# VH-VL binders against q0atu2, part 56

Target 1, 119 residues: q0atu2
Amino acid sequence: MLDKKARIRTSREYRNVFEKGKRLSGRFLIIYYVENALDNNRFGFITNKKIGMAVIRNRIKRQLRAIVREYQGQVKNKHDIVLVARAGIGKSSFEGMEKDYIAIMKKAGLFARNANKID

## First folded at step 16 (VH-VL)

Design yj2
Fold by ESMFold2, look of step 18:
Structure yj2 (fold): chain C 119 residues (1-119), chain A 119 residues (1-119), chain B 110 residues (1-110)
Amino acid sequence: as target 1 above (119 residues)
Amino acid sequence: EVQLVESGGGLVQPGGSLRLSCAASGFTVSSNYMNWVRQAPGKGLEWVSIIYRRGSTEYADWAKGRFTISRDNSKNTLYLQMNSLRAEDTAVYYCAREGSSEWYYFDYWGQGTLVTVSS
Amino acid sequence: AYDMTQSPSTLSASVGDRVTITCQASQSIDSWLAWYQQKPGKAPKLLIHDASSLESGVPSRFKGSGSGTEFTLTISSLQPDDFATYYCQQWDEYSGEAYTFGGGTKVEIK
């Protein structure tokens, strides 16, 4: 689980990211991101009904949280980041989602260069 | 430094099977996203399959159930097992690496191996 | 799923000419587009990734541009080595076609 201080929780917090942040699309994900005034990062996750039934959408959110947790130590601090799952993500593998997350975070300049290497 | 060498192509009867190999050097296959891409004679490029770094796979819809991508990490070699071959599978088959820094793009390709499916 | 329309299919040009090749995606792909060069009997070679980023060792006469659905590859002064077929390539959001390629543009000597 992500720490509760690392979660975007309120509608106001989400609106701030959407209104003030930058947007970047990948294969399965869209991210919105903005600098915050904290010493840490915060993450939000959005799925909508287009992806599929609630059980599928909940699975996707759980998988995305796991991916974010795995790489959170490599993310540059002081950002609020919202991950929006695209419709095609419902048929993606965990590794496909992970690849896309790393790719879009690197393109956004939010990942350290060595975050996408195993060795 | 990076090299990809395909082998195993040849003439095969419709309904037959063939296994293609792609010997890699200068990088570790299991640390990269590896793909097969084919090109029918005189035609364009068509994606076939990907194997992810931890072993998840995706296939073109027309290949599912007939083709299997795999690898042998001790030999640093990628494979494509092709079953139930049809005339329309006649093509040069390339293995291709996604860039280690820039995913979703194929930075190195083998020279390809020709598969001909004919009576 | 996603489609790529590449034009023209064939282009006849002389050494020194400025050449422009276009690709259109059926849905927005942001800047996630590659350009490849392929010579007869050879494998494709990556020229440009991310719509406009030149690969190492690719001559500066090659320029990629575009975002969203419309992309161009421009060769500012065509050289003898540039007579080849060019392909664009994108990802596809949906499983079953992870990557799609344009139909190709054959650049021939006039």
Scores: ipSAE 0.835, ipTM 0.928, lowest interface PAE 0.6, mean pLDDT 91
Fold by OpenDDE, last read:
Structure yj2 (fold): chain C 119 residues (1-119), chain A 119 residues (1-119), chain B 110 residues (1-110)
Amino acid sequence: as target 1 above (119 residues)
Amino acid sequence: EVQLVESGGGLVQPGGSLRLSCAASGFTVSSNYMNWVRQAPGKGLEWVSIIYRRGSTEYADWAKGRFTISRDNSKNTLYLQMNSLRAEDTAVYYCAREGSSEWYYFDYWGQGTLVTVSS
Amino acid sequence: AYDMTQSPSTLSASVGDRVTITCQASQSIDSWLAWYQQKPGKAPKLLIHDASSLESGVPSRFKGSGSGTEFTLTISSLQPDDFATYYCQQWDEYSGEAYTFGGGTKVEIK
């Protein structure tokens, strides 16, 4: 799991990202991202009911957290990033999610220049 | 230089089977997202299947259960096993690679191989 | 499923003409749009990806623009080598169709 300090946890924190952040859409994910005043990145996850039953949403959330954790060290610092899972993600493979995460993060320019394992 | 060469097409009876091959050179198939795309005579392009870097696969709904995408890493070759072929499967079949560093588009295509399903 | 409507289906033009092809997505795909050129008996050739990024070796007369649901391919001055069929392509959110192509636009000699 992500460290506590790497998590967006409060409604206020989420609102800040949605109100002040930029939005980009991928195949399975929508990301909202904004610079923060911290020394670390924070990630938030949203899985809506359109994805499916609670067990599916929870699975997707776990998988997304795993992906974020895997590439966490490659992301530019000082960002709050909220991942919103799109409806189609419910039928996606883990690799599909991972591909989309990398693709959307690349498009957003959120990976460090020396990031590995993203090509 | 990147190159894709399809083979295995031909005439087959309805209900028959055929396996297409796509020999790749200039890059590693298993390190890329590889796709099959077909084109019926005089018609547009239609996506068939994708195989991910670690082996996950996706299929068009019409292809599920009849088509199987696979690869042989030792031969750097992509395959499409087609079973229970129908007249409407008549098409030129292309193998296509997604961009090497950016994805969701196809930067290299083979010359295609014609599959004709007819009694 | 995502739909992609490409227009026109056929376009008659002369050398030197400005040609515009449009693709309309049923859902927003931001800039995840590619354009291909296909000549008879040949495989499609990638022209543009990410809506506006021109592939290496593609003449500058080709220009891709748009975002969200509306995209255009413009040929500023049609050349003899440009008579072909063009396709746009997007991803699809749903697993049953990972990628969707437009119906194609045949650019033919007037």
Scores: ipSAE 0.922, ipTM 0.958, lowest interface PAE 0.5, mean pLDDT 95
Fold by OpenDDE, fold request of step 20:
Structure yj2 (fold): chain C 119 residues (1-119), chain A 119 residues (1-119), chain B 110 residues (1-110)
Amino acid sequence: as target 1 above (119 residues)
Amino acid sequence: EVQLVESGGGLVQPGGSLRLSCAASGFTVSSNYMNWVRQAPGKGLEWVSIIYRRGSTEYADWAKGRFTISRDNSKNTLYLQMNSLRAEDTAVYYCAREGSSEWYYFDYWGQGTLVTVSS
Amino acid sequence: AYDMTQSPSTLSASVGDRVTITCQASQSIDSWLAWYQQKPGKAPKLLIHDASSLESGVPSRFKGSGSGTEFTLTISSLQPDDFATYYCQQWDEYSGEAYTFGGGTKVEIK
């Protein structure tokens, strides 16, 4: 769904975000974000067992990737962003997830000034 | 200017039904996160329901199965259908809009409409 | 479920007094907290969102602070217009309780 270059893939990359990044919590999501030295953004996704069964976790991950992809062009460049799904997300609607993503990204100041369709 | 005007409240017997309306002006209901919040006489505020921009809904646990939030886009009006009403449902019911750009708080409220459930 | 404990439930104060209201969340909500003022027979009025952001038109004597689980609303110098009931409000992570309000604090004249 997301280009490989737009993904955080290694444990080292994740650790870097967790250790050096900023943390913000939303209703359904926790984001860790840090500037990178690349020309593109990278996204990581964490779904743990407290969300539910693997099928649920995979669904949530797919939905989050869809949301991230939808708004990817509106996000400031040169950021590594890890989305950690909170337990309550398992019972949330897609719109709920989307709302929370946008809300927390706004709060983090990660959307470009001229970003559209985020209000 | 933004305005919310609730109507439809009144006296109803236990087990009865009532539909509340919230006529909005100055903004588009379907473009915002709209909520119902109630307040029993002399008591605090209690969230009832939310309708998302694309129509997803959430309800308080006590409201599930009895209350239905909806809207008519052509009328720019929010509704709350209340069935199987109980004495403890007696309250002033407010429609409330979440912030226009930031969410999870309510920036505009209607004047409220009183629902009294009694035999 | 996310709980919100607001204290005190009632406080008596005089004009000019410094008033402090506290809300304690059972779980961290970062800064996702709002404060409302409600007068008898009126709808709640938003005062502060994001824990510390004053709404337009709200006097500067109102100050919101805190993050995580502890939040405070302070009125630096109580004015006659400030006698009212105040509520804090948060989101809830779990379905069935999207939003939770504090129990309210009635600020009355001493």
Scores: ipSAE 0.924, ipTM 0.960, lowest interface PAE 0.5, mean pLDDT 95
Fold by OpenDDE, look of step 16:
Order: sequence, then C-alpha cells, then structure tokens
Structure yj2 (fold): chain C 119 residues (1-119), chain A 119 residues (1-119), chain B 110 residues (1-110)
Amino acid sequence: as target 1 above (119 residues)
Amino acid sequence: EVQLVESGGGLVQPGGSLRLSCAASGFTVSSNYMNWVRQAPGKGLEWVSIIYRRGSTEYADWAKGRFTISRDNSKNTLYLQMNSLRAEDTAVYYCAREGSSEWYYFDYWGQGTLVTVSS
Amino acid sequence: AYDMTQSPSTLSASVGDRVTITCQASQSIDSWLAWYQQKPGKAPKLLIHDASSLESGVPSRFKGSGSGTEFTLTISSLQPDDFATYYCQQWDEYSGEAYTFGGGTKVEIK
C-alpha cells in the first residue's frame, strides 16, 4: 500500500492539481501533474462510474496503486500526480494499464532518465 | 541492426490452420511489445494482436478465438497461430515492434508473409 | 471503437508540389498519432510519431502537425521517391481494437 504521505487525500489537494497542473491523456489514463513544495511525491486516483460497478472501480484503483508503487522510485521528486482512469480501462489487462502509465509518464517527462524498469 | 523476418505463409483451404513465425534479431522480443498487422491485397492495414512484455495478450475482436499470439524467448521468435481460416483472412501478415520511446507506434516491421485462403 | 478518417484516398501530384494529407479521429488522442509510408510490395515505414516527431533519416520536407482530433502530414516539395501510399495510425481506448489505421492515401504521379 502507498504510504499515507504519498497520497493525495483532500479535495483541496485534488483541486490544486486540477487547477494548476498540466494534463496529458493516454490510452487508459489521464494524468494531471504539478510540482509541490514537499520532499516527496503524492498520488491521487480517480475512477468514475463510466468504468463500471463499484467492485470494478475498486479493482482498477488497486491495480493502479500497485503500478504506481512499482515505479515510484523512478518518478521525479516533488510532484503531485492525479491518475484519472478512462472508461476503457475496465476491460484492460494489468499490463495494458502498466504500459499506458509508463508511456504517459515518459511523455510527461516525469521519469528519471536512468529508470531501469521503463526501458 | 534490428531485423524482423516473417515466415510460414502459404496456401491453405478454408477451415484450415497455419502458424506464422517472426524471427527477431538485434533486440529481445520478450523485452518489447510485439504486434501482428495484416493487409489484404489492395487494402489497408489492420491490427491483429499484441503480446506484452510479461506475456499478456490482446486481440482484435474479429481475431478472438481463432488467432493466438505467442513467443519463444529461447528462439527470440514471435508466432501467430491461425485456426478456422476464412477467405477474408487472405493477406500479407507483418510482425511489428513498438517504438521504444513512447510506444503506440511501430518502428520496425518485417517484410511480411503472404497467407492465401482459397478452396 | 475509435474511427480514423483519412483524406483524400487518392492524390495526383507533380514533383515539386506541396502535398497535404489529413486524418481525423472520432475522439481526442492528444498527440498519439503516427504516419507511415508504404511502397508496393514493401512493408510500411515509420515517418512520424507523436504527431510531429520526425524519425531518423526521414527528409525534412515531411512534416506532421495537429493534436486532438485533427492531424496533417505535409510534404513541402514532392520528390520522385515520395510517390507511395501513406497511412496514419492511432490507439483505441477500448479493448479489442488496440490500434486503428487510416484508410490510406495513394500519392501518384500526375
């Protein structure tokens, strides 16, 4: 599980990312990202009803958290990043989500240059 | 130098089966996202299937149940098993690697192998 | 499923002409668009990815532009080697249709 310190938890924190951050869309994900004044990154996750039932949405969130944890050490520091799941993610594989996350994070320039698992 | 070489194409009767191979050199198949794309004579390009780095697969709706993408890591070779072939499956079949920078595009293609389904 | 409309289907032009090919996506794909060149009997060749990034070795007369739903490939001055069929390509948000190609544009000599 992501450390509480690494989570965007309040509505105010989410609003700040949406209002001040940059937006980039991938196949299954949309990310909003902005620099923060902390020494760590924080992640937020949003799944809407278009994806499916609550059970599906919770599964997707769990999978996205797992992906974020896996690559957390390779993400540039001092960022708030919100992942918004797109409608099609409900039928995607875990690897499909992972691929999209990596692709979109690379495009956003949020990965360190020497990231080992994102070659 | 990166190279992809397809083989296994030929003439087959309707309802028959065929296995295509794509031998890769200059890179590791299991470390990349590999795809099959086909092109009917005088027609456009049509995506068939993808195999992900950890082995997950995805298929075009029309290919599900009849086509199977796989790989042999020891041989650095990609495969496409085609069953219950139909006349409309007649096409040149290409194996294609996704680009390493942002993915979702194909930077290297084989020369293709022709599959003709006819009675 | 995402649709990709490529136009025109056929284009007759002369050497030195400015050529423009258009692809229209049914939904926004930001900059996730690639362009390919294909000559008869040959595999497609990647020209441009990420809507505007030119592949290594591709002449500068090729230019990709656009974002969202509207994209264009422009050849500023058509050369003899440029007569071919061109395709745009995108991803699809939904499973079962991971990638979609445009219908193609055949650039032929006038």
Scores: ipSAE 0.897, ipTM 0.946, lowest interface PAE 0.5, mean pLDDT 94
Fold by ESMFold2, fold request of step 20:
Structure yj2 (fold): chain C 119 residues (1-119), chain A 119 residues (1-119), chain B 110 residues (1-110)
Amino acid sequence: as target 1 above (119 residues)
Amino acid sequence: EVQLVESGGGLVQPGGSLRLSCAASGFTVSSNYMNWVRQAPGKGLEWVSIIYRRGSTEYADWAKGRFTISRDNSKNTLYLQMNSLRAEDTAVYYCAREGSSEWYYFDYWGQGTLVTVSS
Amino acid sequence: AYDMTQSPSTLSASVGDRVTITCQASQSIDSWLAWYQQKPGKAPKLLIHDASSLESGVPSRFKGSGSGTEFTLTISSLQPDDFATYYCQQWDEYSGEAYTFGGGTKVEIK
């Protein structure tokens, strides 16, 4: 579980990331990311009805939070990062989402160079 | 050095079964995303299936229910069990590894094994 | 499901010619595109990943370009070793077709 300081919480905070941040799309996810003025990272998660019913969308959010939590120690600090789930994610596996998260975070340059190799 | 060697191809009647093997060396199969890709004689490439590092799988829609990807980690070997074979399954079958640092791309391929389905 | 349209299907050229091959994705894939070379009776060989990043050992005369839906592979000065069939490849966000290949471009001696 991500703690409260590591969450993007307000509409203004989300809007800042969308308007000022960079965008990168993967197979199942789109990330938006921007440097912040904090010492830590913050994460936000967006799903919409095109993914599936509410039970499916809630499961996707929980799984994405678990993935982010697992790898958060390897993410370069001082970033606000919003994960937007694409329509195809509703029928993906946890491993498919995890693979995509790692791939797009690497491509965005958001994993620290000196961190342990990601496996 | 990375090597992939397929075997188990041959001539089979429609409705028959075959198990293909892909022996890997120079890397660990279970630490990588492994795929089967096929090519009908004189035709292009067609993705068949993936097995993820922790064992989740995906299949092309036409393969689902007939083909099963699996592996034996103690033998460092990938398998494709093919059931209810049809003439349209006639192809060279390749095993392919996704790159260790750049996923979604196939950096190493075996030389393939020919499956011929004919009465 | 995503489609990948590759053109031309066959291309005749002479040594020294500049050759261009095009792939079009039906939906944006950012830069997540690979190019492969395949010679008769052999497995495909990865040339370029991420639209423009050359694999180790690939000659610099090969250049990949594009993003979104339109991609090109250019060979700036065709060499005898380059007569082969070329394929592009993408992912698909839907599980039933994780990867899709272009139809191929055979580059032949004129």
Scores: ipSAE 0.846, ipTM 0.930, lowest interface PAE 0.6, mean pLDDT 91

Design yj2
Fold by ESMFold2, look of step 16:
Structure yj2 (fold): chain C 119 residues (1-119), chain A 119 residues (1-119), chain B 110 residues (1-110)
Amino acid sequence: as target 1 above (119 residues)
Amino acid sequence: EVQLVESGGGLVQPGGSLRLSCAASGFTVSSNYMNWVRQAPGKGLEWVSIIYRRGSTEYADWAKGRFTISRDNSKNTLYLQMNSLRAEDTAVYYCAREGSSEWYYFDYWGQGTLVTVSS
Amino acid sequence: AYDMTQSPSTLSASVGDRVTITCQASQSIDSWLAWYQQKPGKAPKLLIHDASSLESGVPSRFKGSGSGTEFTLTISSLQPDDFATYYCQQWDEYSGEAYTFGGGTKVEIK
């Protein structure tokens, strides 16, 4: 489970990541990420109406939260990370999203070497 | 050492069916993202289908409803069931593995099996 | 849907020549691009992943570059083993076309 303290909540917090952070695009996701001054990571999630109806967008958010929760122990601490869902994600499977998340997080260098293994 | 060996190709009449096999050794099929890619004679490469590590699938639009990717983990074997075959399905069919850490790229390919759809 | 345009379709060259092959994506793919080499009757062989990262055992005369929408494969000094067809490959954001290949570039001996 993602704790309340591990969530990016305010517009200012989101803007800080977008303006100061690095950007990396994958197949279904774009991530923006920046070091923070905390001892923990914080995650934010953005879906827009191009993905589909609200039911679909809410499902995508829940699935992305579940993926982040599954791998959070492997993420290097002290980062604010915003996941932006691309339009094509609406027809993706959970596994397609999971694959893309792992791929972009590895490419960004955000996974710790000594965390639980990723295949 | 990693090996992929396709089999099951041959001559089939239009409207017929054929099942391709891809025997894998040196790695576990269910721990990797496995794909079928085809190449019509004298033509380029065309992606057909993927099966994800936990069994989710995607298909090229032209293959949906006619082709089914599957696997048998006890035999470490990937399959492609092809139904309602057409002349334009004539091609060499390759199975291909995405790299274990470098996904979205095909690091190992079988030598292919030829499917000819003709009267 | 994403398109991948590869040029030239055929290239004639001599041993020792520098050759350059270009792929253009219709939408940005960051650096998520692969290059493959294929010889007649053989399966494709991965040369380069992530636009510029050489696979193990690939000679250093092969160089990939580019990001976004424009990518090149350069062979700095063509060798006899390099006469083959080369393909680039990307992912597609949308279901129904997970991977797209360029049309290929056949490198032939002059």
Scores: ipSAE 0.849, ipTM 0.935, lowest interface PAE 0.6, mean pLDDT 91
Fold by OpenDDE, last read:
Structure yj2 (fold): chain C 119 residues (1-119), chain A 119 residues (1-119), chain B 110 residues (1-110)
Amino acid sequence: as target 1 above (119 residues)
Amino acid sequence: EVQLVESGGGLVQPGGSLRLSCAASGFTVSSNYMNWVRQAPGKGLEWVSIIYRRGSTEYADWAKGRFTISRDNSKNTLYLQMNSLRAEDTAVYYCAREGSSEWYYFDYWGQGTLVTVSS
Amino acid sequence: AYDMTQSPSTLSASVGDRVTITCQASQSIDSWLAWYQQKPGKAPKLLIHDASSLESGVPSRFKGSGSGTEFTLTISSLQPDDFATYYCQQWDEYSGEAYTFGGGTKVEIK
């Protein structure tokens, strides 16, 4: 699990990202991202009923957290990033999710210049 | 130089099977997202299947259960096993690589191999 | 499944003409759109990815534009080498179809 300091936890924090952040859509994910005033990144995760039953949504959320943990060291600092899972993610593989995460983060320019696990 | 060379196409009767090969050079198949795309005579392009870097696979709905994508890392070769072939499967089959650093588009294609399903 | 409508299906033009091909996605795909050129008996060739990024070696007369659901490929001055069929391509949100191609546009000599 992500450290507490690396998590978006409050409704106010989420609203700030949605209102002030940029939005990009990938195949399975939509990301909202905005710079923060901290020395670390924070991640939020949103799943909705369009994905499927609660068990599926929880699985997807766990998988997304695992992906974020794997690559968080290569993400530019000082960002709040919210991942919104799209409906199609419910039937995707873990590798598919990972691919999409990396792809959309690349497009957003959120990976560090010297990132080495994303190519 | 990146190169993809398909083989294994030919004439087959309905209900028959065929295995296509795609020999890659200039890059490592297992390090890339590899796809099969087909094109019926005089028609457009249609995605068939993808194999991810760690081996997960994905298929078009019409291909599920009949087509199997795989690879041999030692031979740097991509395969498409086609079973229960139908007349509508008649097409040129291309292997295609997604971009090396950015994905969801195909930067290199083989010249294709023709599969003709006819009684 | 996501739909991709490409128009026109056929286009007759002369050398030097400005040619415009359009692709319309049923859902927003931001800039995840690629363009390919295919000549008879040959494999497709990537021209543009990310809606507007020109591949290395592709002449500057090719231009991709658009975002969201509307995309355009423009050939500013058609050359003899440009007579071919062109396809746009997107990803699909759903697992049953990872990628969708437009129906194609055949650019013929007028």
Scores: ipSAE 0.922, ipTM 0.958, lowest interface PAE 0.5, mean pLDDT 95
Fold by OpenDDE, last read:
Structure yj2 (fold): chain C 119 residues (1-119), chain A 119 residues (1-119), chain B 110 residues (1-110)
Amino acid sequence: as target 1 above (119 residues)
Amino acid sequence: EVQLVESGGGLVQPGGSLRLSCAASGFTVSSNYMNWVRQAPGKGLEWVSIIYRRGSTEYADWAKGRFTISRDNSKNTLYLQMNSLRAEDTAVYYCAREGSSEWYYFDYWGQGTLVTVSS
Amino acid sequence: AYDMTQSPSTLSASVGDRVTITCQASQSIDSWLAWYQQKPGKAPKLLIHDASSLESGVPSRFKGSGSGTEFTLTISSLQPDDFATYYCQQWDEYSGEAYTFGGGTKVEIK
């Protein structure tokens, strides 16, 4: 799991991202992102019942956290980013999820310049 | 220069098998998202399968269990193994590469190879 | 599954005409829409990706627009080389059909 300081945890924090942030949809993910006043990024994860049973949702969340951890060093700092898993993600491969994460983050311009591991 | 060259098409009886090849040059197949797309005579384009960079695969529902996408990295070649072929599988089969940095569209296509399934 | 409705299926036009092709997605795909041109006996050729990004070498008379569920390909002044079939393409959220193409629009000589 991500470090505590790198996590969006409170309802208020989530609401702030949803209300003030930008929205972008990928194949399996929707991201909401907004600049924060911190020195680090924070990530939130939402998996709803459309994905499937709790076991599936938990797996997806775990996989998304793994992906975020893998690439967090490449993400521009000072952002709150909420990942909302779409229904179709439940049947996707890990690589499919990873591809979509990278694709949507690229489109959002959230990767640092000359970031590695994203091409 | 990027180039894709399909081969292996031909006439086959229903229930038969055929393996298509797509020889790539100018880029590394294993470093890209490679797809097969087919087109029945006088019809539109239909996605068949994708192979991800680390080997995960997806298939159209109608292709599952009958079609297998694979690659030989040493030959920089993409393959489509087609089994239990049906008349409705008659089509020109294209290999297509997704964009190198942006994905979910196909920037390069082969010339296609015709597969005819007929008694 | 996501649906993609392309219209019209056939379009008769003359050289110099303004041509408009439309694709309608059943679900929002933001800007994840590509356009292809296909001539008889040839493979599809990418014209536009990300709804409006023109590929290198594609004439500026081709323009892609739209977002969400409504997309349009416009040829401002049809040239002889433009008579072909055009397809739009999207991703699909669900497994079993990663990508969906529009039904195609054949642009033919009037």
Scores: ipSAE 0.921, ipTM 0.959, lowest interface PAE 0.5, mean pLDDT 95
Fold by ESMFold2, fold request of step 20:
Structure yj2 (fold): chain C 119 residues (1-119), chain A 119 residues (1-119), chain B 110 residues (1-110)
Amino acid sequence: as target 1 above (119 residues)
Amino acid sequence: EVQLVESGGGLVQPGGSLRLSCAASGFTVSSNYMNWVRQAPGKGLEWVSIIYRRGSTEYADWAKGRFTISRDNSKNTLYLQMNSLRAEDTAVYYCAREGSSEWYYFDYWGQGTLVTVSS
Amino acid sequence: AYDMTQSPSTLSASVGDRVTITCQASQSIDSWLAWYQQKPGKAPKLLIHDASSLESGVPSRFKGSGSGTEFTLTISSLQPDDFATYYCQQWDEYSGEAYTFGGGTKVEIK
């Protein structure tokens, strides 16, 4: 489970990541990421109505939170990271989302090299 | 040392069925993302299906309901069950591995097996 | 669904020529693009992943470049072994077509 201090909560915090951060697109996800002034990571999740109905969007958010939780120990600290779900994610599988998350986080250089699952 | 060997192609009548096999060596099929890709004679490449590491699958829209990707981990073998075959399914069928460190790219391909659907 | 336009469809060249092949994606794919070489009767061979990263054993005369929607494969000095058909490949975010390939470029000896 994500710790409550590991969540991006306010509009200002989200806006900072979008305005100051780097952007990288994968198949199902776009990440925005920026170094923060904390000793920990924070994660935010964005879905929009083009993905599907609210039930679908809520399922996607739950699945992405579960994926982030599974791999959070592998992520380099001191980053704010916003995951934006792309329109095509609504029909993807959990494994498709997981694959894409790992791929884009590795490409962004956000995984630690000594992580067992990534190396 | 990585090798992929397809088999099971041949001549089949429209409406018929065929099962393709892809025997893998030098790596574990279930630890990788495995795909089928086809190429009609004289034409380009067309993605068919993927099986994810934990068994989730995706199919090209034209293949859904007719083709089934599967594997047998004890034989380290990938399969494509092809039903309700049509003339436009005539192609060389390749199995392909996504790179273990760089997903979304096919780093090893089999030699292909020819499927001919003709009256 | 994403579209991938590859040009030219056929290219005639001599040994020693510099050749350039172009792929255009209908939407940005950042640098998620592969190039494959295929000789008649053979499977495709991965040359380049991530737009510009050469696979092990690929000669340095091959160069991939581009990002976003426009990508090129350049062979700086064409050799006899390079006469083949070349394909680019991307992912597609929409279900029903996870990967798409360019239409191919056949590089023929003049």
Scores: ipSAE 0.847, ipTM 0.931, lowest interface PAE 0.6, mean pLDDT 91

